VH-VL binders against Arf-GAP with Rho-GAP domain, ANK repeat and PH domain-containing protein 1 (ARAP1). Designs and how they scored, part 3

Target 1, 186 residues: Arf-GAP with Rho-GAP domain, ANK repeat and PH domain-containing protein 1 (ARAP1), of Homo sapiens (Human) (q96p48r954to1139)
Amino acid sequence: ASMGDTLSEQQLGDSDIPVIVYRCVDYITQCGLTSEGIYRKCGQTSKTQRLLESLRQDARSVHLKEGEQHVDDVSSALKRFLRDLPDGLFTRAQRLTWLEASEIEDEEEKVSRYRELLVRLPPVNRATVKALISHLYCVQCFSDTNQMNVHNLAIVFGPTLFQTDGQDYKAGRVVEDLINHYVVVF

## First folded at step 16 (VH-VL; from z2 with heavy chain F103L)

Design a3
Fold by ESMFold2, fold request of step 17:
Structure a3 (fold): chain C 186 residues (1-186), chain A 120 residues (1-120), chain B 107 residues (1-107)
Amino acid sequence: as target 1 above (186 residues)
Amino acid sequence: QVQLQESGPGLVKPSQTLSLTCSFSGFSLSTYGVGVGWIRQPSGKGLEWLAHIYWDDDKYYNPSLKSRLTISKDTSKNQVSLKITSVTAADTAVYFCAHRGWLTGYFDYWGQGTLVTVSS
Amino acid sequence: DIQMTQSTSSLSASVGDRVTITCRASQSIRSSLSWYQQKPGKAVKLLIYYASSLESGVPSRFSGSGSGTDYTLTISSLQQEDFATYFCHQDYRLPYTFGQGTKLEIK
């Protein structure tokens, strides 16, 4: 039961969130919120690859075990899944529009623009963005122990979600804005 | 047909090392996602997970035995071995080996068990 | 460590009875629970995995239910071959642990 590589080809839960995303987010929420450097640190390459391969083959059959799967391997599998999406989480069609929205100076206008852009995303992409940003908001709530504040998470996830090499500051701004304004945007 | 069989010394003296072997057929530890574990049962008591090893040589141990355990595999012989150092009477039990899948977690096939008695 | 408690150590029943065996975890194990059957002189047999999934070849009179911390194994109509000891097992967090067992005896 191998799934394809696109977001729409994944097994989905009841709320249109890919099971592969849910599995990783759920595990890190339960086992990784106090882990220092979560998402910044890389897992072991071979363990991350094997985990991602199993998740792509049949995510619903994967049951992560606390103490067996290191949280950095799980976080790296999630980041690699998102980075390797052929069309990206925000889609190629909307990528520049999202990045341009980050430059809006009026905060209320910027938040309204993000809400409009979310409506334009395919349902699976929109549900996935909401689940991921909700999770990252939770991660930064533990920043005094895990050392991952909103800015740190934005540095990691900006390039990952917009599929850049980290030199486009606007990708990080979008992620930072979405986390900071989670309640009003979502 | 998946089959597992434990073999052990039967009797071991205190302070010695207990060595157990699980020989199996119907699957291979060269196969992706395959694992074998050890579980023991003292007489009239419950089951205690001891250790397991996967096809990629990842190993996991019950911390309650405080590193007295060593698990290893010989893929070409279809065998998994367990050593328990510095045994005491508390290590007297029936020892089972069992198959498990990576990322599934349950033990779907078990051997019939081998009794090991620790006595001087 | 997660403690698994089977509050009943033995249970007497007759052929044809409906039997329920319970298991409680000291914290949520998120349905990472399996049920095993043990008979003297025989290999342990997996009955139920993931709390409610029936293992292939296990009679449909066996069923599992529960979530979070509370789980049950039900035998809808007890047969002579079902007199055995039943263990629950959590595989959510290391070290993996078993319940103490419930021995199902002939009344």
Scores: ipSAE 0.602, ipTM 0.848, lowest interface PAE 1.8, mean pLDDT 91
Fold by OpenDDE, fold request of step 17:
Structure a3 (fold): chain C 186 residues (1-186), chain A 120 residues (1-120), chain B 107 residues (1-107)
Amino acid sequence: as target 1 above (186 residues)
Amino acid sequence: QVQLQESGPGLVKPSQTLSLTCSFSGFSLSTYGVGVGWIRQPSGKGLEWLAHIYWDDDKYYNPSLKSRLTISKDTSKNQVSLKITSVTAADTAVYFCAHRGWLTGYFDYWGQGTLVTVSS
Amino acid sequence: DIQMTQSTSSLSASVGDRVTITCRASQSIRSSLSWYQQKPGKAVKLLIYYASSLESGVPSRFSGSGSGTDYTLTISSLQQEDFATYFCHQDYRLPYTFGQGTKLEIK
């Protein structure tokens, strides 16, 4: 896989989760959950680029070592990967429907709508969304230490996952909703 | 074939700076993913990782010795150097250099080591 | 730091014996474990990496197993050239650390 490849063209691990996503999420779970500003702080450009290129080239051969890989480099690599997906994580076709769903006022109806939309995603995308949101749910559990509550994570990942410039608040809302309702949505 | 060879002064006085050189063949530090590290072994004791350096000049040091260690590379000469300042008797050991991969994370090829004795 | 502790510092065995050396990490290292063979006057040799992967050129009588904190190096049938010192090594987290070594001697 390389830059510009679709999500489904990536090396896939168990449960159709791209290995590149798994490697990053796994590493951050191991040593980054309590890191202040995780996912908000930027890594070093050169290190992030090096890691991302290696992961895109052959994610299965990459073994991240705690202490050698700064969590912000890993998180930046993950965000960049997700941002650079040609079709976006939620796909171009379904992007607007997700954003519209965020405007549903009734929480139960909104949750139901998200469930429906998840089913419409390609299997790899659906698996990846689930894995990512699950991870972010874990991250926010440590918000007292890492200062990344659901809202802060949504601010970061909204634009990333929906490939916006941050002006569309609905993107963040979707992410926020998915994290807040992770247990019932997934 | 990969080969590494350590060279050092053999004997160093306390408080002086120990300079070690690792000369290698069969690989290049211009190659992506390539690294070289230093490990030492006091007589009758276990191995201790000291430092390693990668092709892109990324360096890592053992925190317990970081203030005294300086690792560097000369890609054109296929050499990696290690300096240890303010040596004491505790620095008496056999010093090894070894090849490691950035992706793999383990030392796969080692030199035979060079003995360094710190003594007055 | 992660402490690596081998089951014994010295072990006596005979040619043909099945030999097992264990290594325990103070915390999980998730199979980031390698085994090395050291002989006097020779370069340290990598035997096993990723806990159970046999390095190229290493005889098949060597094998590695384990996960989490506990790992094992096994020599199925000891040969004369196998008498040496064996070290486990963790590359899970900096600083990287080694076991104290197990000297395998002739009984």
Scores: ipSAE 0.887, ipTM 0.937, lowest interface PAE 0.5, mean pLDDT 96
Fold by ESMFold2, look of step 16:
Parts: structure tokens; C-alpha cells; sequence
Structure a3 (fold): chain C 186 residues (1-186), chain A 120 residues (1-120), chain B 107 residues (1-107)
């Protein structure tokens, strides 16, 4: 995979999750859940760039080694990959619909709407959203140690996943809602 | 294409500092992702990883010897050096240098090794 | 630290035999395992990386398998030049460690 490739054009694993996403998520799950400020801190620019380049070239050939790749470099590579997707994780076509759903006042109605919108995503996008939100749910379970609660993660991932400059609070609210309602939405 | 060659003193006295040099060709430590490591083998025994260094000067040491080891590079000379302080007879071994990639992790090219004997 | 154990330190075999050398890790190393061949006076040679990938220029009679904690190196039909010491090595987690070696001797 190269810069500009769509999500479905990536090397995929058995569950339709891009290998690049799986590699990063798996490494953070094994080595980074207790890391203070995980996903909020930035990695070293040169190492993040090299890692992302290698993962784009051939994600299957990359084997991350505990102790040699810093978790902040891996988390930064994942965020940059998601930020750079041409159509975005939630797709340009569905972006506004997702953001509007966050404004629904009735919680049961909002959850039902999110489930409906997930079905409309392309299969690879849907599998990737599920894998990522499942991972972020696990990250917030360690918030007493890593200091990344649901709100903190939403601030980071809202702009990243909806590809905004961070000025639209609805993007963060979608992410926060998906994490908070993980069990019933997925 | 890739070649590595170890150079060392042959004999060194106890309590002195052992200095080793790895000279290589076919790659450069200015290339992103490139690393060189040191492994030793006492006579009739197994292999022991000592240290490695990457293109960006990031360095890793075996914790059991870390207080005694210093690894460094001279990119312009295509050399990596290892120093071991306060040597004893237990440091008598064949010393190898080897190439490794940051994101591949295995040692794909090795030198022939150089014997270092610590003796009074 | 991850300990790598080769349960057989010495193995006798004849030319033409199928030979299997085993290696066990003290915890999962997720197939981050390499096999090396050592002959006296020669540079150590990489044979297998990522548990099962054959290094370029290594004869096809060599193969690797395994996952998790249990790994094997197989020589399908032993040749005269294959008598050597074989080491496994994990590159999953620092400090990286080697098995103690299996010396393959002629009967």
C-alpha cells in the first residue's frame, strides 16, 4: 500500500481489518496500555515516518519488537495512517450523517442510529471501526494508569477519524458515544 | 556484497578495557533502518548478544553487561566499535559483529569472528 | 527474559536422513524466530527467519515451522555439508536470546 490508497486497497487480515491497523493496535495492546498519555503524545517524527513508510510498503513484513519501537511512534503512525485516508474511515459520503447522529437527544434512538450507520459502511471500514473502538475501549479501561479516559481519547480521535482541524465537537462526540456504548453498538 | 570484519587485540590483560572494531562494506549506517550488533561465543558455549546500534545512534545493551559496555559508530569510516571495561577471564570468547534491520530484527550477515583471550 | 531451549544438544545422523531440530521458548515469541548454522572458522549463516521463511541462497532441503513457543528446523535429506551446529534465536523481545545449540554429527 502507498499514500493515497483507500482502506480496501490495503493488505487485509482474515477479518477484513487492514494489516497496518492490526499491527499497530496489537502492539499497543501488548506494550502500551499503561503508557501515560498514549495516543495523546506524539512520537519522534523520523521514526514515525520510517515506520509508516515500511507499513505502507509491506505491512506483513513488519514485526514490531518490544523495547525497540516506542509505543508513541507506533500510535503516531496509526493516527497518521487514519488521518491520511483519501475518503476517511467514516467516508466522505457518510461524514455529515454521522456527525448529525451525535445530536440525537434520546440515547436509545442515538445508539440505534449508530448501528444503522455502521451497516451502511463498506465492510472493510465497518470492521476497522469495530476493531479500533474495541481497542480504545480497552485503552480507557486503564485510564487510572495511562490517564486517557473516554473524553481524552475522543478529543484525539474525533479529528483524526473525521479528518477535521479539531473545531467540530460533534466528531469527538461520535467517538465518545461509540466507546461508551461499545457493548450495545457492536 | 555485504561484508563485515572484526578486529581486536587478540590478548588483553585482566582489568583492562577490551576494544573491538567492526569494519563493513556493502551498506552504510547513514541508511535509515540499518543496524550493527555484537555477539560473542566463549569456547564450546552458546552465543550471547552484547549490544547493537542503529543508524540514528540509538543503542541497546545486554542488561547483564550494560555497566561495562560502550558501543559507538563512525559512519564516515563504515565502522562500529565496542568497548568492554574491567575484563576478566570470563570475557574470553570469539566476538562477532553482524548486520540487522530495525524492522526485521534478525542478523542476516555476520563477520567471521575474532578471538579475544583475557590472560595475565 | 525469554529463555530459548534446544532440548537436544547433540544429534547423530547419516547422509540422506531426515533431521528435525527443536526449539522451545519460555513464552510466546509470535514466530519471531530465526535459525542459524555455525561451522568452525566460518561466518555464522542465517537459514530461516520469521520461523518459516527461507533465506536467499539457502538450499530448499531446509525448512522451518512452528508458532507460539514450539519451533522446528527440518533438513529433508541430510548432506555432508550440513554437519554443523544449529542455533535458534528469538528477536521478539529484548534482551534477544539464543538457544544453546544442537550439534549435528555424522554417524
Amino acid sequence: as target 1 above (186 residues)
Amino acid sequence: QVQLQESGPGLVKPSQTLSLTCSFSGFSLSTYGVGVGWIRQPSGKGLEWLAHIYWDDDKYYNPSLKSRLTISKDTSKNQVSLKITSVTAADTAVYFCAHRGWLTGYFDYWGQGTLVTVSS
Amino acid sequence: DIQMTQSTSSLSASVGDRVTITCRASQSIRSSLSWYQQKPGKAVKLLIYYASSLESGVPSRFSGSGSGTDYTLTISSLQQEDFATYFCHQDYRLPYTFGQGTKLEIK
Scores: ipSAE 0.222, ipTM 0.709, lowest interface PAE 4.5, mean pLDDT 90
Fold by OpenDDE, fold request of step 17:
Structure a3 (fold): chain C 186 residues (1-186), chain A 120 residues (1-120), chain B 107 residues (1-107)
Amino acid sequence: as target 1 above (186 residues)
Amino acid sequence: QVQLQESGPGLVKPSQTLSLTCSFSGFSLSTYGVGVGWIRQPSGKGLEWLAHIYWDDDKYYNPSLKSRLTISKDTSKNQVSLKITSVTAADTAVYFCAHRGWLTGYFDYWGQGTLVTVSS
Amino acid sequence: DIQMTQSTSSLSASVGDRVTITCRASQSIRSSLSWYQQKPGKAVKLLIYYASSLESGVPSRFSGSGSGTDYTLTISSLQQEDFATYFCHQDYRLPYTFGQGTKLEIK
């Protein structure tokens, strides 16, 4: 797989999660959960770029080692990968429906709507969303240490996952909702 | 095709600085992901990782020896150097250099090693 | 630091024997374990990486297994050239560490 390939064209693990996503999430879970500003801080451009290129070329051959790869480089690589998906993580076809769902005032109705929308996603996308949101839920559990609460993570991942310039607050709202309601949505 | 060869003084006096050189062929430290590390082995004992350096000059040291270690590279000469200051008898060992990959993590090619004895 | 401990410092065996060497880490290293062969006057040789992956050019009689903290190197049928010292190595986390070595001798 290379830049420009769809999510489903990536090397996939046993749970239909792209190996590139798993490698990054696993490493950050291992040694980045308590890192201040995780996912907000940018890695070094050259290291991040090289790492991402390696992951895109052959994610299965990439093995990250605690102490050698900076968590901000890994997190930046993951964000860039997700941002650069041709169809976006939530797919171009379903993008607007997700954003509209965020405007539902009744929380139970909103959760129900998100469940419906998840079923509409391709299997690889659905698995990846679940894995990512689960990971972000874990990250925010350490917000007292890493300073990344649900809102801060939503600010970062809203534009990333919906491929916006940050002007549409609804993108962040979707991510915030999915993290806050992770237990009942997934 | 990949080859590494260590060179050193053979004998060093206590408190002096030990200088080692690793000359290699079959790969280049200008290549992305390429690294070279140093490992030593006292007589009759196990292996101890000392330090390694990558293509981008990123350096890593064993914390127990960091204050005494300096690793450097000369890409044009295909060489990696290691300096150990304030040596004692405890630094008597065979010193190896080895190739490693940034995203692999193991040492896949080794030199034959060079013996260094610290004695007055 | 992660301590690596091999089951024995020396082992005697005969040609044709099945030989097993174990290595234990002081904490989980998640299969970031490699095995090396050392012979006098020769370069150290990589045998196994990532706990169970056979290095290119290494005979198939060598195999690695294990997970978590416990790992095993197996030689299915010992050959004359296999008498050497074997080391396990963890590359899970810095500083990287090695086992004390197991010298495989002729019985």
Scores: ipSAE 0.881, ipTM 0.934, lowest interface PAE 0.6, mean pLDDT 96

Design a3
Fold by OpenDDE, look of step 16:
Structure a3 (fold): chain C 186 residues (1-186), chain A 120 residues (1-120), chain B 107 residues (1-107)
Amino acid sequence: as target 1 above (186 residues)
Amino acid sequence: QVQLQESGPGLVKPSQTLSLTCSFSGFSLSTYGVGVGWIRQPSGKGLEWLAHIYWDDDKYYNPSLKSRLTISKDTSKNQVSLKITSVTAADTAVYFCAHRGWLTGYFDYWGQGTLVTVSS
Amino acid sequence: DIQMTQSTSSLSASVGDRVTITCRASQSIRSSLSWYQQKPGKAVKLLIYYASSLESGVPSRFSGSGSGTDYTLTISSLQQEDFATYFCHQDYRLPYTFGQGTKLEIK
């Protein structure tokens, strides 16, 4: 896979999750769950860039080592990868429908809507969203230690996943909803 | 081709500082991802990782020896140096240097090693 | 620290034999396992990396397998030049550690 490729063109694992996403999420799960400000703190630019380049070139050949790669570099690489997806994780076609779903007041109806929208995503996108949200749900379970509650994670990943540059608060709402309702949505 | 060669004093007295040098060819420590590590092997025993250094001067040490270890590089000379302070008989070993990749993790090229004996 | 155990310190075999050497980690190392060959007066040689990937230039009679905590190096048909000491190595977590080695001797 090269820069600019779609999510489905990435090296894929057995569960249709891009290996690049799996590598990052797996490492952070192992090494970063209790790291203060995980996903909020920025890594070193050079390390993050080189890591991301390596992952994009051949994710299967990248093996992150516990104690060497800083979790903030890995998390920054993951965020950049997701942000730079040509069609976005939720796809450009469905972006607005996701944002609109966040405005549904009835929680049960909102959850149902998110389920419907998930089915509309390409299989790789759907699998990736599930894996990412599952991971973020795990991260927020340690919010007393890492200071990253659902809201803080949503602030970070909303703009990243919807490519809004923080201009649309609904992006954060979607992420927040998906984390809060992970068990029933997925 | 990649080649590494260790050099050391051969004999060191207790409490002194052991200085080792790894000279290499076939690669450069100015190249992204490139690293060089030190591993030692006491006679009749297994291998022990000591330290390694990367192109960007990031350094990693074995925690059990960290207070006594200093690794450094001279990119222009294609050399990596290791210093071990306050040596004892327990530091008697063959010392190896090896090439390492930042995101690969294994040591793919090794020197032949240099024997260092700590004795009064 | 992750302890790497090669339960067999010495193994005798004949040319042509199928030989297996085992390595066990004290915890899962997720295939971050490499195998090395050591001969006196020679540089240590990488044989296998990532548990099962054959290093370039290494004969195909060498193979690696395993996952989790248990790994195996296999020589399908032992050659005269294969008599040496073999080490496993984990690069999953610092500090990186090695097995104690298995010396393969001629019967």
Scores: ipSAE 0.809, ipTM 0.913, lowest interface PAE 0.6, mean pLDDT 95
Fold by ESMFold2, fold request of step 17:
Structure a3 (fold): chain C 186 residues (1-186), chain A 120 residues (1-120), chain B 107 residues (1-107)
Amino acid sequence: as target 1 above (186 residues)
Amino acid sequence: QVQLQESGPGLVKPSQTLSLTCSFSGFSLSTYGVGVGWIRQPSGKGLEWLAHIYWDDDKYYNPSLKSRLTISKDTSKNQVSLKITSVTAADTAVYFCAHRGWLTGYFDYWGQGTLVTVSS
Amino acid sequence: DIQMTQSTSSLSASVGDRVTITCRASQSIRSSLSWYQQKPGKAVKLLIYYASSLESGVPSRFSGSGSGTDYTLTISSLQQEDFATYFCHQDYRLPYTFGQGTKLEIK
């Protein structure tokens, strides 16, 4: 909700999910769920950059084609978009509060706290978190094939979403908790 | 003002290589997001996508013919070329080139086509 | 590969009729479908892209609809110049494929 929130500056779908996020998530859901190492592998830098540029310019006009866009290029574009958000997906205002919530020992209390924190996010951020975590839950459902279990996804998305250098294991724990408790939290 | 024109040999003998050239105007393959593709149509039959190439030299081939197809571009001449090796009578068709945009997918401008007959 | 099927190979209709041409994909193509008009000796013409978007310069009597696997091209009031063969085409997944065509014959 802050002025200059670049997540809110994106073209939005009917559910307040940025079209750039929807395009990437939808493509990976359609043709990337069985891809080994999805989200862990990096795409080609130049192709990822070109795709991200087109999506930022006019995400509604982008139509991803299976067989032309490699799933690793699309997944890398999504990760780079999230990593480059000026305020981050969880916002600077809530960042430490989310990380502290991961330390709550009582599981029911921790889940309740995450639900409270979600309500406090700006609507676009909340919708994006829900869409992303729902997608990651689907990705781990195929972990026998794609080799990306909840822990692997948390290692990738913790630093990406909280914009850390990977030294703070709490970021991964938040992501892991949200995936493991997706049904109850969302 | 977008125009595409195919040129080819008209008649080719079996087992030879068919070479086609698409010459175009009103757009350039140096332009971001521009692509050109080849489609063919045997007499009285449907259309078959063969290959396309983008401004960044990414190339895509129909897997049913991939080992026989080579697509290339000459950006300074505004040309795209297609070679089909080891032709047979089944390669007799009208050959079209057409413009497409990267990430849009449809073919919005077509040439008039050139007939190629494979016969001894 | 995604197979595109136009179950009717030929249709006959009179000038002024409303004509529909159908196209079915073997799996969802998520509206990545275009319609093309072909007349003998002429360049193929794009009519509709993204299932329902009308190409610039195409008469408004043409429209497209559908989603998923089932798509329709409609000509609301057939004109004599609309005698042609009509192809659907998917551009969702390589290799891109065309329907077999539907020849529209005017009485």
Scores: ipSAE 0.577, ipTM 0.832, lowest interface PAE 1.7, mean pLDDT 91

## First folded at step 19 (VH-VL; from a3 with light chain S34N)

Design b4
Fold by OpenDDE, look of step 19:
Structure b4 (fold): chain C 186 residues (1-186), chain A 120 residues (1-120), chain B 107 residues (1-107)
Amino acid sequence: as target 1 above (186 residues)
Amino acid sequence: QVQLQESGPGLVKPSQTLSLTCSFSGFSLSTYGVGVGWIRQPSGKGLEWLAHIYWDDDKYYNPSLKSRLTISKDTSKNQVSLKITSVTAADTAVYFCAHRGWLTGYFDYWGQGTLVTVSS
Amino acid sequence: DIQMTQSTSSLSASVGDRVTITCRASQSIRSSLNWYQQKPGKAVKLLIYYASSLESGVPSRFSGSGSGTDYTLTISSLQQEDFATYFCHQDYRLPYTFGQGTKLEIK
């Protein structure tokens, strides 16, 4: 079976989370939380490519094995998947509203705005954002070991999730805010 | 129909290099996702995974034997080879090769095995 | 390394019996557990993969169950051809490891 390119066309697991995202996040949670530079370091191009292709083809049939898949290959596959989403994780329609929300100075108002925006996302997108941010929150808990604090993760995932070239700092700010306020936003 | 057949020297002296060959049919190591692994079994004992290789020449070794193992493939001949250096009596075993899927991970097709005895 | 321990090294049973063989991992292997059948002079045969999935061509009297660290192979009604040695195998983590085997003998 061939998978579609959009997020909603992916094989979905429990709670409407794409299996491809779950596979990657699950593996990194198991094997990569203490890996230095996780999500910052790039995997091997060929291995990342074959993994991503396999996941896109049939994520349910992919069983990652500790010792055979380098965490950087898995993390790179996940980032590439998210980056290449045709509509982006936050959807094209809502992208600007998310970026604008990051400019809200009052923290309580900002959190409230993010909650509102989450409700506007399609169920699959909302579930995926929650799962990803939850995972990143977990990753940053080990920042003393993996050197990936909230800011570093935001630098990586801002451009990835909002499909920017890194010139728009607001993308990183959104990710940073969501991680920092994970408990109250989700 | 998938078939695998192991071949080896039968007898090897201590400190020498053991060379094994797995010849297979019914599949190709040029096919995406295909792998072949080696497993051995000392007499009356359990199975021990040694190494496996995939279509893209990606190789994995048992850490306990990694320094002595070399796995390689000849796709054109449908063969996978395993070399074990500096053999001792502990390397006496029946050696199996088996088909392995990269995505699945289990060994779904096995050869009948070849006995290798290390003795002076 | 993950150690795999089967409940017994040998088991005697009669044709028609219900037989269970257990396998325990030293840590959770998250259902990455396979069962193999070995007979002298024959190629090792895959019976069950991913703890409970029956390999194609394997009789339905074979079944697998379990999760975490504990897994079971069940033969609902033992047949004459089922007398063999059975191995569990984990492919959760490198190096992949096998149980010591359970030889099923005729009573």
Scores: ipSAE 0.601, ipTM 0.860, lowest interface PAE 1.0, mean pLDDT 95
Fold by ESMFold2, look of step 20:
Structure b4 (fold): chain C 186 residues (1-186), chain A 120 residues (1-120), chain B 107 residues (1-107)
Amino acid sequence: as target 1 above (186 residues)
Amino acid sequence: QVQLQESGPGLVKPSQTLSLTCSFSGFSLSTYGVGVGWIRQPSGKGLEWLAHIYWDDDKYYNPSLKSRLTISKDTSKNQVSLKITSVTAADTAVYFCAHRGWLTGYFDYWGQGTLVTVSS
Amino acid sequence: DIQMTQSTSSLSASVGDRVTITCRASQSIRSSLNWYQQKPGKAVKLLIYYASSLESGVPSRFSGSGSGTDYTLTISSLQQEDFATYFCHQDYRLPYTFGQGTKLEIK
């Protein structure tokens, strides 16, 4: 069982990403890529909360079963985990620097800046950002079916990852940029 | 200590409804995350999952038997019931009930099984 | 549906032998694979879950391994009480399915 709520306090997989994140991303990749409104729709509050509690207690013991867990419950658990991180995925120390990078006018300079900022993140945070953005890139590949293009995902994940309550033009821009430039940045 | 025990009719005629009851102790279906499933085994053959039910009354059925199955629970009596309609000789088997967790998926405690024979 | 195949229906072995029982899934089940032991007249017993995790109270001579589609149960030094039928079970995707069983018999 995990003690505490920070990324570094989570059980980690072989790739330095939290098992909580891996379990949710893996399940949605297998069962949820064609689900309409994935990540935009909310799951049932009680099932989402119980799932998140179980993942925090012992993520390795949680095994999501295709056909039993609703993808919206899993996606909601992942979003809640990320939103509730005490220091945030991009860290409090680097938050403003990330948001300012989104305002760089030259696109190649902006991409180079994002690569630079990724190196400065703690290893677990960097691995988690890469895994999450890789996953969101995959989700938008199915946007004709799931209705979640890059812009829609950025609206959801900007506030979630930067932990804002409506300050999403810069936060959304960072997420959108990272997805759009996934191949070059990562 | 966790215990499960199946009870059933022993013999059922073709086209009738098979009714089975699982009585258990050492856990409750009022407990969050708890489930009970039914598995059967024809003589000398493998195991076949039939259905399971969770504490919140969510139910899952093997599609190979489709609408023939009905699973239900009586939480106050610590019982789970399974009905199989329109039985044939193919339904002759030992029937087991077993405990499972919502997020684990394996069957960690089983009953001894009860034999049901479908014959005229 | 995911078919689980135990290609050997029966194995003969002696006490003290190292025994390996195999199970193959028709598609990847991502280590969502469990092993059970069945003896005549007794309740089925869980041995291994999630491919390699040993259930509490199961002797350490039992171990599980594998990934993807190919999985094994190993008994490192067979004991008299280990003569039984062994089933694999996938709990990755509904409907959940079992292998046909491998009966371990005295040589």
Scores: ipSAE 0.334, ipTM 0.738, lowest interface PAE 3.7, mean pLDDT 90

